# VHH binders against q9y6x5, part 54

Target 1, 379 residues: q9y6x5
Amino acid sequence: LPPKLLLVSFDGFRADYLKNYEFPHLQNFIKEGVLVEHVKNVFITKTFPNHYSIVTGLYEESHGIVANSMYDAVTKKHFSDSNDKDPFWWNEAVPIWVTNQLQENRSSAAAMWPGTDVPIHDTISSYFMNYNSSVSFEERLNNITMWLNNSNPPVTFATLYWEEPDASGHKYGPEDKENMSRVLKKIDDLIGDLVQRLKMLGLWENLNVIITSDHGMTQCSQDRLINLDSCIDHSYYTLIDLSPVAAILPKINRTEVYNKLKNCSPHMNVYLKEDIPNRFYYQHNDRIQPIILVADEGWTIVLNESSQKLGDHGYDNSLPSMHPFLAAHGPAFHKGYKHSTINIVDIYPMMCHILGLKPHPNNGTFGHTKCLLVDQWCI

## First folded at step 21 (VHH)

Design ka5
Fold by ESMFold2, fold request of step 22:
Structure ka5 (fold): chain B 379 residues (1-379), chain A 123 residues (1-123)
Amino acid sequence: as target 1 above (379 residues)
Amino acid sequence: QLQLVETGGGLVKPGGSLRLSCVVSGFTFSSYHMAWVRQAPGKELEWVSTISGSGGYEYYERSVKGRFTISTDNAKNTLYLQMSSLKPEDTAVYYCARTQYRYSGEWTPFDLWGQGTQVTVSS
């Protein structure tokens, strides 16, 4: 039997939700498998970039999806959540589902993981759903399990994406314990349904399952706003992305724009591209704009004096509030093992190992995940 | 023709109940998220509740949580708002509206609105 892997993401699942809320189904999944308590994700801590980092093992500067909103100066192309299907944006890397389905007698399936409905390197996931956030978790799971059981060549790698708790985290904020408790209980029920469905269909014993997320969430407030209009006229720049990492394309001399912004707020760092801290690995791509603004945790960059979000993410990837978790179960994984931390880019070489794929050049370190795997000597 | 039609409004005493309906035509209801939005006399629009067309998740404004229940019947292309424990501050025109959620964490603007139905809560 070829090795099989299902990769599941619950968007915006902050690592410490596990200890601050009740998850009977997820905790049982962890008890019978492995947990990584904190996954250090990539900067910027946004949805498109981090989902692509998981499946490529690359920093954002290396895979080219550097934000949820992007501009390419050479081609004059724009990327956004309503304009994300041009393969141009995705083709700077090879995601694991492309590598997998190009192997002899293998295919890949996808239920809405970012990029899986795009033909990357002229290759689209063998089975996929076009993105539609209104499609229930049950329908996504039913399609994935049908493809895992009923495909020739067999589906050996599958992805499953769900929008919560990210949507609720933005709407309520992570500190709204009443609403977040209700939302997180529903997510735990979905995890219970996932496990039950896999058992019912005879998949559970031989399928490796990873449950993870792309980032966390931090509390925002109307008391923590940075108003760009107070510091600089709109006519001096083009705004490519706003908050909490603003991407600024100067229309006048770059140094003049920098000087107008550098003292705008003590709660915002202003970087010329060459001065972006090396620890971000966020400099060497033409899609990273000449000036970026990085808000402090919980601060929101606005063009006016109001914001509708009560929670946000995208901040410095050293912040614990930005970190997700990883749990895994299956024949490749130990039972009952807990690990403190890995880097999100480490997930890719681990998945390649499980699937018997040679990884493309990447930023992950296989040694960081060896202790999770039954066939490896723990360092 | 794309259309949303609200019904079920009326006059009710404090503590009473009403059920609002929104009949949808001209598009695939289950492919969108649907919302209730209200406007009290002389005030701006206020979001009340949102539901996925598939019924996967429901969202409520804090002041209506526990009193209002949003639901769908996809076979009838109908969105509902069951309101109970009504208060005078719930007096408003109630609109149903269409939206969608994106990977970027943003909701699309409400691009289709009903005509509204008046709810009046008074002694």
Scores: ipSAE 0.494, ipTM 0.767, lowest interface PAE 2.3, mean pLDDT 92
Fold by ESMFold2, fold request of step 22:
Structure ka5 (fold): chain B 379 residues (1-379), chain A 123 residues (1-123)
Amino acid sequence: as target 1 above (379 residues)
Amino acid sequence: QLQLVETGGGLVKPGGSLRLSCVVSGFTFSSYHMAWVRQAPGKELEWVSTISGSGGYEYYERSVKGRFTISTDNAKNTLYLQMSSLKPEDTAVYYCARTQYRYSGEWTPFDLWGQGTQVTVSS
């Protein structure tokens, strides 16, 4: 009986929401499975990069999705959330659904995980939904479960993506107890629906389920803005991405651009590409621009004096506010085990192990996840 | 062809209630995110509330949370805003508008607007 895995992401689910809000359904899921309390994600702590890191096990510099907005100087191509379908951007790595469905007698299914509606290495998920944020969780789940139950060759790897609590985190900020409580209760109800649906269809006992996220969220405010126009004229650079990690392509001598920016704000670090801290693993890709600006936690880089964001992410990946969690249940996982931390890149080799796949070269460490798995010795 | 028509505005005293309606025609509004946006006299447009098309999630601007409720009736193709505990600062023209949410955490620009309905909160 081939092992099966469902990978679920609730975008922007900060790890400490588990301690600060009530999740009866998720806590029951954890009680019967495993929890990793903090997942250290990759820099920059943005949606496209971290979702791709989960499914490739690679740092952003290695898989090539280095931000939500990118420019490739060699090909002159642009990437954005409205222009994300060119396989060029995704082809620097092989995501797990491609490897999985190329195995004999296996298929992959996807409900809106970033990249799953793109033919990566001329291969698109066997079953997938085109991205549309208005499609309900119920419809995404219904498609995934029908594919898991009714496909030939069988679907052995499936993904499901949901936009909350990221959307609410951006709009309200993570410190808005009233609104975040309402949103997080709805998410917990969705997790209850997921478990109930899997039980109804006879999938629950033999399907491995991972519930995780790509990043957290930090509180922002209109009194913590960094006005880039106060420091440098637009004509001196091309802005590839803005906040909280700005990507700057100089139009003039880059040292001159750097010097105009380096004292712009005490709440922003300015890096020449070669000076980006090694711990970020964010240097060795042409899509990383010659200068990046990294705002301090809770600060927003703007071109004018207004910002609509009350919460944001993308900051330094050492910040606990940027860290998601991971919970898992299924025949591969222990019951009732809690683990303090893993790296987000460790999820990929663990998933490959569960599915019996040979992982591509990656940055994950299988040893970091051994304690979660019933077939491994922890020490 | 594509139309958003607001009704339900009027004059109310502080602490009062109103219910705004937005009737949609020419598209299946549950396939989009629908929003209420207001413009107070002499001010810029301000987002008030958004509801996801089929997901049932509501998003509220901080000054209206707990006082306003956004909802839909799919059978009538109608978006609602139930306003209670109204304050003088809620005085504005209220528009319904269409948008979407993106992976990047950004909302698309509103691409379809109603004509607006005036809400005036005054003693």
Scores: ipSAE 0.502, ipTM 0.792, lowest interface PAE 2.1, mean pLDDT 92
Fold by OpenDDE, fold request of step 22:
Structure ka5 (fold): chain B 379 residues (1-379), chain A 123 residues (1-123)
Amino acid sequence: as target 1 above (379 residues)
Amino acid sequence: QLQLVETGGGLVKPGGSLRLSCVVSGFTFSSYHMAWVRQAPGKELEWVSTISGSGGYEYYERSVKGRFTISTDNAKNTLYLQMSSLKPEDTAVYYCARTQYRYSGEWTPFDLWGQGTQVTVSS
């Protein structure tokens, strides 16, 4: 049978949740498979960028999805949740499902993974659900498993996306033990449902399954706000993205705007585009704005001192609070193996290997995941 | 026609209970997240609670957590807010509205509202 892979994302699942909460279903999944305890994601640590990095193996500057909100100065186009279906934004890279479908006798399926409802390089996922956060996990799972079992050509790569614990993390903050415990229990139950469904359908032994996330969550507070209005008049710039990484498009001289912002807060670094630290790999794209503001962990950039979120993400990708995990099970993976850390871009070459696909040029390192795979040598 | 109709408001003593209802017509609320919001006199609109229309997840504002329960009856196309241990500060016009969660972590603006129902908590 051709290799099959299901990639599942629970948005905003911080890695250390595994240490602080009980996940009987997920732990059982891990016991029978592999765990990467920490996945270093890409900067900025936001949903669209990191999900696209997972499936392309590229840093944000390379795949072109550099934020949840973007602006292209040449075309004057905007990218956001309400405008994410223009291939213009996605075509700077080739996601794995497109690569998969270009192979003979293969198709791809998606339940609301970012970008899967877009014809990228004139190829859209063979099967997909339009994004609707109100659709139950059960319905998403039903569609995915149906496609995995009944499609022709066969679905060999599938994605499933779920919005929790991100939504709850934003609302309650990751330090709310009561609410987050409840939410995380539900997530574990969903994992149980997933495993049970796969077993019932006879897919469990043959399907490779990766469970991961795009980013973590840090605690925010009303006491940790950076009010830009106190530093610069809004008439001097256009705000492309706000917190915790603000993208600033100056309406006046860039240097003047920079000078007004550079000392705005001791808890915020202000970068000209050319001065963005190299370690972020967040410089070489025209969609990155001339000035970037990066708030310290747990600080929120606001306008008019208004903030509603008790948790947020998007911060420095070296922060542990921003890191998700990766668990996997299936014929390609060892059983009972735990690994410390990989980079999120490493997932792509691994998935390509599992599926027998030639990877596009990417920033991942296949060597980082060799110990997870049964057919590879591990040092 | 798209419509939300709230009922169940009234005058209640502190510590009392009320159950608000919101009847949905013209669409299936399982395709949306349904929310309760309230506006007290002289105050801004305040979010109270949200539930996935398909069920499974409930969200509450901190001040109402443990006292209020949001729920749905699919057969009746009705959203509920069970309020207990009511306080004077809960006095407001309560509205039901629909929204959706976005990839970015933002909620869509409420695009449909009911007429509201008055809740007054007073001794």
Scores: ipSAE 0.878, ipTM 0.953, lowest interface PAE 0.5, mean pLDDT 96

Design ka5
Fold by OpenDDE, fold request of step 22:
Structure ka5 (fold): chain B 379 residues (1-379), chain A 123 residues (1-123)
Amino acid sequence: as target 1 above (379 residues)
Amino acid sequence: QLQLVETGGGLVKPGGSLRLSCVVSGFTFSSYHMAWVRQAPGKELEWVSTISGSGGYEYYERSVKGRFTISTDNAKNTLYLQMSSLKPEDTAVYYCARTQYRYSGEWTPFDLWGQGTQVTVSS
C-alpha cells in the first residue's frame, strides 16, 4: 500500500506546554512514536506564513505568504482573513498537497489547513473543507478519516487544522494556568479522539501521523504597550499589519517615516526593508513593506486603543515562547525517540520522503529529521 | 431573514440569578460563534462571552468567569446566558451577536445583533 500521511496542526501550541501541563493522550502518542521538543518556526511567527512553510519547506520571503495581512503595491491587492482565497497570494510556491495529488493514483484531503481551499497553480485539494472555525473537531476528523478510507484515487496526504489553543492563548495568555489547563486538557482529549478513531478504523498501524503547530504564545500585558500614535501621525503611513511585527507603508518620504519611528520605543526595533536581519530570511519579497517594526517579546504595538489580547505571537522566531513541537507516529517513524530541535521548514522534505514525493526546491534540511525515520541512518 | 431575539432580562437583586435566551432565525448558529455583549448606561460596549456554534469551546470575560455560563440548544437554535451571583455592575442591556474566529487570531466584527434585553441588578 502506498504510504499515507496525516498532518495535524493545533494552532498556537507552545512547545513548553508539554512540560508544564499534563497530556496523557499526547504522551502515549509520543511514547509510541517520536517527539521533537522544539521546532524553530519561520519569521514572522504567524499562522498563515508558518502553516505554508510547513507544507512548502520555504521561508516566508520565498513562498510569499509573509504575514496574516499583506499588501501588494503593484496589483494594489490586499490579503487578510477576509480575503485569503485569491491564488495570487499562494502561487509563489507549490504546497505538498498539490504535489501529492498530481501524482498518479493519489489524492489529497484537507480539513481547513490554510490555503487548502484555494486553487494553487490551478490545483485545489481533491477533498477539502471551507474554513469555518465553528465546525467541530469531530466533524473535521470524520471527513478526513472518511476520505482517507474511501476515496478513489486514494487519499495519501491529508491535513487537519484546529484553532486551539491559539484562541484561548490570545484570550487568557499562556501564563493563565487555570484557563489554559482546561483548554489544553481538551486538546489532549481531541488527540485521544484522533487516536481512537484511527484505531477503530484500522488506520493506526499504517497511517503516518504528524501532530505539530505553527507557533507558540507569549504573555502580553496592558503594561507593555507601544503606541505608534505617540511617535507618528497616522496620516503619514498606511498600516498593513500591526503587532507584534508592524508593516508600514509610508505615505511620505520613507526616511522621514523611519526617523519618526526609529526611537519610538526601546522595546521595538525599526528596520528598513534592506536592513532586516538576514537571520529572519524576511527581506526578498515585494510583499514585505518598506518599513517593519518588531516588538520585543511580550510587547504589543497599538495605535490609540489598547489591545484586548493577553497572549500573542509573531515575535522573533528565536524566542522559545514562539516555538511549537512536533510529534509523530506511524510506520515511517521510530518508537520512543525524542529529538531536541528541528526547523519548521525541515518538515516538508521529511513529509516528501515519507510519501515518496520529489520535493520542490526548499529551505529544509532532510538530514535534520533522519533520526526520526526508521529507514534512515541517524547522524 | 436573519434575526436574533433576546429574552429573559429583568430586575433582580444582587446575588440573584437570571437566564437570558437568544433565538436565532434565518441561519444555523452552529455555523458561527455566538456571543453575548452588554452595554451599561454611559459605558462602552463590553464583551461578555462567546461560544463556538458546535458548543465545544466557551470564552468568558474575566469579571463574569465563574458566574456566567454560556450554552446552546441546537434543537431549539437558541443561545443562553445563565447568570448567577449577579452584581449591580452587571446592569446593562445584553445583546446576542454572531462572529467567527479567523486564522489570524482575530474575531470577525459582529455582523448580526439582537434588539437587546435589559438586565437590572438592584437592591
Scores: ipSAE 0.883, ipTM 0.953, lowest interface PAE 0.5, mean pLDDT 96
Fold by OpenDDE, look of step 21:
Structure ka5 (fold): chain B 379 residues (1-379), chain A 123 residues (1-123)
Amino acid sequence: as target 1 above (379 residues)
Amino acid sequence: QLQLVETGGGLVKPGGSLRLSCVVSGFTFSSYHMAWVRQAPGKELEWVSTISGSGGYEYYERSVKGRFTISTDNAKNTLYLQMSSLKPEDTAVYYCARTQYRYSGEWTPFDLWGQGTQVTVSS
């Protein structure tokens, strides 16, 4: 039988939550599998970009999902939460579920993973749920497990997405121990439900399961705001993306806009597109705007309005607060093995290996995950 | 017809309790996140609480946390707000509304509102 893989994402699950809170179910999952303590995600550290990086192995500049909000100057198209279903935005890369379905006698399933309800390269997941944040985890899990168990051709790759603890992190801030403890307890219970469901269906021993996240969360405050209106008139630019990495499209001379912004705040770096640090791998795409503003950790870029968020993400991907974790269980993985760090793009070649798929060119390094796999040599 | 109807408002003394209800018609509220918002005289609209349609997650504004409880009864298609330890500053018209959470971490604007119910907290 072909290998099967379920990829699960809990949005905004900061890696150090594992150290600061109790996760009986997740710890049991880890005990019987593997843990990567820190996953360095891609810049910017936002939901759409990082989820697409997981399933493509590419930096954002390469797969073309460079933010949650984008603008293409040639086509004049916009990308956002309310407008994310145009294949134009996704077709610069081939996600793993498409690759999987192009194989003989295989199909893919998805429960609300970003991009899975879009025909990419004229291929849409064989089974998928349209995004609806109101749909319970249970319903999502039921659909995924039904498809994994009863589909023909068989589902060999599936994704499952959940919005917590991201939503709560934004609302309460990651430093709110009372509220976040409650939320994270619920997340652990969901993991328990997942494991129990798989055991009940007889899938637990044969299904490879990866539990990960796209990014962490940092504490914000009303006392740490950067007001752009204090530095530049709104008529001089279009805001494509706002905080904590603002994408600026100048309406006047770019240099003039840059000069007005470069000293706006000591807690914000301002980059011309060509001067964006190489370490971000965030330069070589037309969808990246001419000027990028990067707020320091915990600072929020605002216009003439105050931010309502007490937590946020999207900051420098070298910050530990932005890093998620990865745990995995199944026949492909060792038991009781812990690894310190990988890059988020490393997940893709690992998944391809597990599924026996030829990976597309990617930025991941298979060598970084070899020690997690039972069939690989680990030095 | 899509409709939200709030009830349960009234006059209460400081420290008292009220339970607001919002009956939904024309759609299933479990398909949305349901929220309570309030507007005091001369003040801007203020978000109070949100409950997930089917996930059971509740969110509260800081000033009402620990005093207010949002809940649903699916069988009655009704949203509730149990308010306790009421304060004069809680005086407002309370509205129920529906919204969604998105990938970006943003909440959609409220697209459906009730008529509101007056809550007055006074000695």
Scores: ipSAE 0.805, ipTM 0.919, lowest interface PAE 0.6, mean pLDDT 96
Fold by ESMFold2, fold request of step 22:
Structure ka5 (fold): chain B 379 residues (1-379), chain A 123 residues (1-123)
Amino acid sequence: as target 1 above (379 residues)
Amino acid sequence: QLQLVETGGGLVKPGGSLRLSCVVSGFTFSSYHMAWVRQAPGKELEWVSTISGSGGYEYYERSVKGRFTISTDNAKNTLYLQMSSLKPEDTAVYYCARTQYRYSGEWTPFDLWGQGTQVTVSS
């Protein structure tokens, strides 16, 4: 009887892929549920920060996962994709799966959502898979559905993460129609498999399912490089993160480092921490370095002319190319409703409402999502 | 004991073809991402191609796309590189290697390497 929710992310699924490619299975999912055509994500538009924003409802400065690469000057700790398991990094917020499984008679399950294999506040997802990108979608789905059907206390909140179309978007760029069409067709088939498995197991009518993503993807090029080595010697700073938002820890006077960088390229904005635009909500955390460099869309910050990604993300969150979508189906959601936009932080309070959880303090606005929900008056 | 063994190298004329094999021992390679990497004489290592272990996605360096094909045979625990339209610039030692894809959009450092097989494209 308790409400159940499955949250699914296909990493790097740009919102306009829905209109530019064929998705028979996803379109059928949308037709029988709801669509949010654009989700405005958080700055920086990177994987770890935005996945944590979805499950905490917080801006990056508030939840503390401010980038895919971070440094904490007090503890001297480093965070990276190969060094992401220290709870220190994650403990500035409480993700929804922790709140969920602290409730009487509830468990949480996870198939590789960022952070779910970390004991956040000494609490790890009740059922989880350690991250390994070689594990098939089918195995992830089989584990999730097994846990949803066979766990005591029951699993009421589950997450499922898949690496595409992000990997292919980086490799080919979003403008490569041949390769992206092939990749996106495979993703649509996986969505078909998901729906079919849920129907076969008797879950489809009573499980709420959200399919979303963390960010989009923009086209990059070898003729759009910003070479930092041409502007400043490495001895003047420590590089914490590089592109498209570089994080600079000065080794000399901060103003001198700023002055060496400010004229490096017309395609890069250089900010002292206190001058970062307020609309980014990206200032009030010690993990945000004293200087950040923000490349223009499609530009890549490099130390040497060796970088070869054809697509990237992490840019200004006002850019449509950085925006994912959200689709949902289940007893909590209307059928056949389209909504233009929400903020990614709005997903958290909506999920808390669906699950009957008291949200922690957050930056989301429940009113932004109430038109998606059958138990709310849409105005 | 984990091991990668490359075979199929040799001398070939420009425009010719070769098929490289990498036989895997000690692990099921379909549970990993597998790559081919090459090193021309006096040059740095150059990534050639990667195949995803679970998703069936193949990735190619720009200069080899359309000429080289990466593939696997799960029954034989073997990784292949079919090379066609070979050029003198393809002369190198070719290694197979093991990697993974990460959340950040980065591939891990190659944690297991073969001994390499020499490919020489010469008239």
Scores: ipSAE 0.481, ipTM 0.779, lowest interface PAE 2.1, mean pLDDT 92

